# Designs tried in a protein design chat: VH-VL binders against p39998r288to527. Part 4

Target 1, 240 residues: p39998r288to527
Amino acid sequence: VQLLEMESITSEFFSINSAGLLENFAVNASFFLKQKLGGRARLRLQNSNPEPLVVILASDSNRSGAKALALGRHLCQTGHIRVITLFTCSQNELQDSMVKKQTDIYKKCGGKIVNSVSSLESAMETLNSPVEIVIDAMQGYDCTLSDLAGTSEVIESRIKSMISWCNKQRGSTKVWSLDIPNGFDAGSGMPDIFFSDRIEATGIICSGWPLIAINNLIANLPSLEDAVLIDIGIPQGAYS

## First folded at step 14 (VH-VL)

Design m2
Fold by ESMFold2, look of step 14:
Structure m2 (fold): chain C 240 residues (1-240), chain A 119 residues (1-119), chain B 107 residues (1-107)
Amino acid sequence: as target 1 above (240 residues)
Amino acid sequence: QVQLVESGGGVVQPGRSLRLSCAASGFTFSRYGMNWVRQAPGKGLEWVAIIWYDGSNKYYADSVKGRFTISRDNSKNTLYLQMNGLRAEDTAVYYCARDSYYGFAFDIWGQGTLVTVSS
Amino acid sequence: EIVLTQSPDFQSVTPKEKVTITCRASQSIDEYLHWYQQKPDQSPKLLIKYASKSFSGVPSRFSGSGSGTDFTLTINSLEAEDAAAYYCHQSDSYPYTFGPGTKVDIK
């Protein structure tokens, strides 16, 4: 809860730079992930192997989905990384204006969107790229799985299938959750009491603020191997 | 477990043709670029050709360009080298080699198959 | 075409001594140089990739260094099983090329 209040205060106090904070996140997180994918040794022209595949699981939320799509754009724009995004809702049902904007730019930079887990699996077969990273951006500091599912049985079923697909990718695939893994309470780091399905994240990308609940996540998320704090350029005045 | 096995080598007269095969097993063949590398008896290694994972791009050493054709059949996990217009200087052990996971280095090699070009 | 040269052509080395092999490229190849070991009557085996990264299972006595045009393979304490030919290979641009090889024998 403290991280949610700090982010809100920062955005309100310096609202004139909210798009800049998003862009700083995307640039710095993409650089970090490119190093995890092999960096310059791998990500260059004339590689006879297929480009690595990154899959983004995103919600229609400014604090999670918009960040994920901006990150996806930076990953795919140079042409060395394939990126496929699957939203928790149909892409035609997106409501958040920043998610829509970032999604449009993402597509123009070569990012792909699929509308179901089955379509995702078909695309994976066709591309024949190894899925090396899954970015979990379904839940942010501002919502729970129950909030995302709402009263829609279709959306709830879709989220469960996305979690199931993601957790099957264990092994060589690394799962990086943005801020808080799907299925955990952001304030406490404990499993969500209202929804049983959880992303088994292997890493956490923290946006500018350290994850206060990390000890509880470590205790309840045995797959977790790493956590990184990404500088988003929060002004010093945000602490006053 | 992961292995490459070459076949199709033998003795052939100058000007004739041979087709080499390389059978791949124990890995997802269609996710790797593949190379042919040869070694004349008592000599060093010479890169011959590469084919990209999906067959879309092929590149050759100048010494074989226009005479050799690299190809692959991903449904059969097999790499091929069609060698036309063979010359005495093509006499060598021919290895198939797999690009490493990040690419560019050759991390798995076959045992090689000998091609001898003589009258 | 990028020419790779190796020095020396041949070394006879006392066990436990340090072996140094140099590879020089005719133009900059950044770090896209790799080292292979070939024992008699065997296929080559990858030792070092991208100038300095050891391949899986390679003993720690093997190390690589360099960037640009000058590269070095080092065996810090030679063992009998290391008697072999050693080749550098560039993958910066097509056509790929190998160095002429360095033969290392036990003295």
Scores: ipSAE 0.720, ipTM 0.898, lowest interface PAE 0.9, mean pLDDT 86
Fold by OpenDDE, fold request of step 21:
Structure m2 (fold): chain C 240 residues (1-240), chain A 119 residues (1-119), chain B 107 residues (1-107)
Amino acid sequence: as target 1 above (240 residues)
Amino acid sequence: QVQLVESGGGVVQPGRSLRLSCAASGFTFSRYGMNWVRQAPGKGLEWVAIIWYDGSNKYYADSVKGRFTISRDNSKNTLYLQMNGLRAEDTAVYYCARDSYYGFAFDIWGQGTLVTVSS
Amino acid sequence: EIVLTQSPDFQSVTPKEKVTITCRASQSIDEYLHWYQQKPDQSPKLLIKYASKSFSGVPSRFSGSGSGTDFTLTINSLEAEDAAAYYCHQSDSYPYTFGPGTKVDIK
């Protein structure tokens, strides 16, 4: 909520639109994650090992989804990182125009999209790339899992399946949630009481974070190991 | 637990062929580039060849190009080196070596197998 | 191909002394320089990855530095067990190449 207000002020008062902020987020976040994936030393075409695999779990109807796709684009555009995205709905039923736009560009940059957890698992087997990072981008700051799931039972079931898949990942796989781990309230950092399933995030990537949410997330999410604040170019004057 | 074991070495006459094998265990073989490195008696290390994790790409040292062929069978966790037209200067201990997780460096080596080319 | 040179070729060192081995590349190889240790009648072992990153299990007395064309392997306090040959290796471009090696003996 606080971040949304800051973005609104940024757009209205400073004439820095949401598209600009989104791109800034994607670029800077991609640098961060590339370092987590081994950096320049590893990420080159002459590497005889398979490229690392990043899996994105994205919503089709909120800012988090759009940011995730933009981030995915920056990750896979060089060919050094493989990226697969799974939406909370079918890729043919995307609702948000920005998500659609980012998805098109993402695909043009070599990003892959699957339509189910089963398809994801099949793709993983085929690619034979280690899944090193899962990007959790289903709810973000502007909605909850309950909001998304409330649309239909099919979507709810799909989200639960996605969460289950994410949480069962083991080994060197890290889960980075954009803005807020799914299953938690973005404003308070408390568990969503209306949705029982939660992402066991190991890290958080955000462009803003309420102090109260930080404390509550630390208290209620034992799997959390790290958090990074991404500079997206919000002017100081936009902060109240 | 992670190990590489070379085999197939021996004494051969010049012009003959020999096929080396490297058996991998303790790791997901199909996710690593694999190398052959040789060492002549009393000499230093010489990189021979590399093969991509999926066999899609191969590179060779100039000294063996056109004579040696690197290959792999991921279903058998085995790396191969087919050596044709062997020369006296090919005499060496041949090591198989795995690329490190991030690639490029060789983090696991076998014990080597001796190839002696002599008339 | 990229040619690697090492210095010195050989050195005899008293235990607890500092050992410095240099590796020079004929052209810039960024950080794609690795160091290996080979003891007599043994296979090579990876010591340092990407110029300065210690491999798992390597004693802290071993360190690597450098970038571009000039690299250094340092043994801060030589132990008797460190008697071995040391090789640098470039993986910047194919063909991969090794340095000629440096032999370290114990006095």
Scores: ipSAE 0.903, ipTM 0.958, lowest interface PAE 0.4, mean pLDDT 94
Fold by OpenDDE, fold request of step 21:
Structure m2 (fold): chain C 240 residues (1-240), chain A 119 residues (1-119), chain B 107 residues (1-107)
Amino acid sequence: as target 1 above (240 residues)
Amino acid sequence: QVQLVESGGGVVQPGRSLRLSCAASGFTFSRYGMNWVRQAPGKGLEWVAIIWYDGSNKYYADSVKGRFTISRDNSKNTLYLQMNGLRAEDTAVYYCARDSYYGFAFDIWGQGTLVTVSS
Amino acid sequence: EIVLTQSPDFQSVTPKEKVTITCRASQSIDEYLHWYQQKPDQSPKLLIKYASKSFSGVPSRFSGSGSGTDFTLTINSLEAEDAAAYYCHQSDSYPYTFGPGTKVDIK
């Protein structure tokens, strides 16, 4: 994947590591999403309406999962946005060190984690906040949905449940996928032939993407309305 | 359709109390801050009070602070204004008004209910 | 409290003419200024929210501008049905306050 190569060059040649890029992504992406949530006009103290709810669907992935949690942290740390995260595995089963780290910070900043779709639904009812944004961060650009699901039938079933829940959201709820919507190949933008379920994303947030993939997504994902490229601080020299 | 309907207005003597109600329909009442706004006859609009969507916080105009109490019952989709120690200057049409989705602006108004305070 | 003033108090306007109403705040309220229309014997209606954003269903001839302390409501090509009182409202800080209103009549 082109982005992986760019990150490698950025780290090796420019001494800008993945942690730095991750944080840059999170802060800039959060700014973007805050604007989508009403911006400064809405997201302030003394608003008499409930805070908007953002739901994050994340995997135990070094890139996608970590990015999602960092993004979630930046969204909820001011208290103006409520954030709930659901992983493709149980919280106790997380293995990636960066995901664990970001999860810990996320929780310290007021982010919530649930362990099932049913728990998510219960939490939503209790909070009485409108779900306005779902962040789809399960697959990412560095792995396929089949790779994630192939680890166990339990995980596969959970992912399918998460996708089903996401696609059931209607109204003002928008779905923003990080880098690639679940069920699509990150390299080509074509539907994943090895996994039938797909996220009906309305938007894509990415830090770099081949133009051909974007065109294929537009052609094969009718729900897609928008795409944004987030500046994560990759120098021009890394684009060769 | 989205609707607010005020009730409880009438004629009262100074020093007396009155309770206004506002019935909400057509929207999820529990997700909106609610306001009371009043208008004296032939005069402009005056904000009276606001209550948070869950009733956790309230603010009042100085002119009514200590005398009026705003409250709500989300299970009944109803907003209330308890008015104690009424004065002649409290005479007005009282409107309930919903905060807009993003808050702060009032996007839905009731028809108003008239409160007349006179000896 | 934040005090809002409006100008003019009254306008008598010929149909199709442009109407301009000004609202000034005693201190900066950023973009937290809203405009309402109230016709005789009717409840107020939201026209403009957050200084310049048109509310749903409001005719395009209505527009709002301004930030900080000075705000303007503009009616391009006044229609007969636009005869009403217009109020500005600040939601920057509590207590919320309204302007004194501007009455627009048709000649």
Scores: ipSAE 0.905, ipTM 0.960, lowest interface PAE 0.4, mean pLDDT 94
Fold by OpenDDE, fold request of step 21:
Structure m2 (fold): chain C 240 residues (1-240), chain A 119 residues (1-119), chain B 107 residues (1-107)
Amino acid sequence: as target 1 above (240 residues)
Amino acid sequence: QVQLVESGGGVVQPGRSLRLSCAASGFTFSRYGMNWVRQAPGKGLEWVAIIWYDGSNKYYADSVKGRFTISRDNSKNTLYLQMNGLRAEDTAVYYCARDSYYGFAFDIWGQGTLVTVSS
Amino acid sequence: EIVLTQSPDFQSVTPKEKVTITCRASQSIDEYLHWYQQKPDQSPKLLIKYASKSFSGVPSRFSGSGSGTDFTLTINSLEAEDAAAYYCHQSDSYPYTFGPGTKVDIK
């Protein structure tokens, strides 16, 4: 809520639109994650090892999805990182204009999209790249997991499958949630009581964070190791 | 236990051929670039060749270009070095070495296999 | 090719003393410089990767520094078991090349 307010002020008062903020997020977040992936030392074309694989779990119903796709674009555009995205719905069923736009650019930059967890697993096997990062971007601040799941039983089942898959990747794979791990309330940081499954995130990437939520997340998410606030260019006047 | 074991070394006459093998175990072989590095008796280390994790790219030292061929069989977890037109100066202990996880550095080495080229 | 030089060629050191080995590249290789230790009748072992990153299991007395063209391997307190040859290696560009090596003996 705080982030949304800041973004609104930024747009209305400072004339910095959401597209600009989204891009700033994507750029700076990608820089952050690239460092986590080995930085300049690893991420070069002359590397004889396979490129690391980043998997994005995204939805169509919120800005988090668009942010994730933009982030994915910046990660894969150089060719040093492989990115696969799985949506909570079929890519052909995407409705949000920004998500569609970002998805299109993402694909043009070499990003891949799969249609199911099964397809994802097949793709992983084919690529033979180590999955090092999963980006959890299904929920974000704009909606709850219950909101997403409540739209369709098919979507609910798919989300559960995605969460299950993600949680199975833990160990050698780090899971970074955008704004909030799925299955938690973005405002309070408490577990969503209406949805039993939750992403066991190891890190959180956000552009704004309510202090009240972080403490609850730490208390309720033992897997959480790190949290980073991304500078997206919100003027000081917007939150002062 | 991560391990590399070279084999195929021996004594050969100049102009002859020899094929070295390196058996990998204890790790996902197909996800690592592999190298050959040699060391002449009493001398330093010399990089010989590298092959990409999937065999898609290969690079050689100038001293062996056109004569040596690096290859791999990921299904057998084995790295190879086909050495043709061997010369006396090719006499060395040949090591296979794995790229580190991030690449570029060699974090695992075999025990080496001696190749002696002499009349 | 990129030529690496090392200094000194040989060093005889008393235990517990600090040892410094320098590696210089003929051109900038950023951080793509690695250090190996090779004891007699053994295979080389990775000590430092990417100029300053210690490899797993390497004693803390070993450290690497530098970037660009000048690099340093430091043993801050030499142990008897550290008697070996030390090689720098560049992986900035092909062909990969090694330094000539530095032999460290125990005095």
Scores: ipSAE 0.905, ipTM 0.961, lowest interface PAE 0.4, mean pLDDT 94

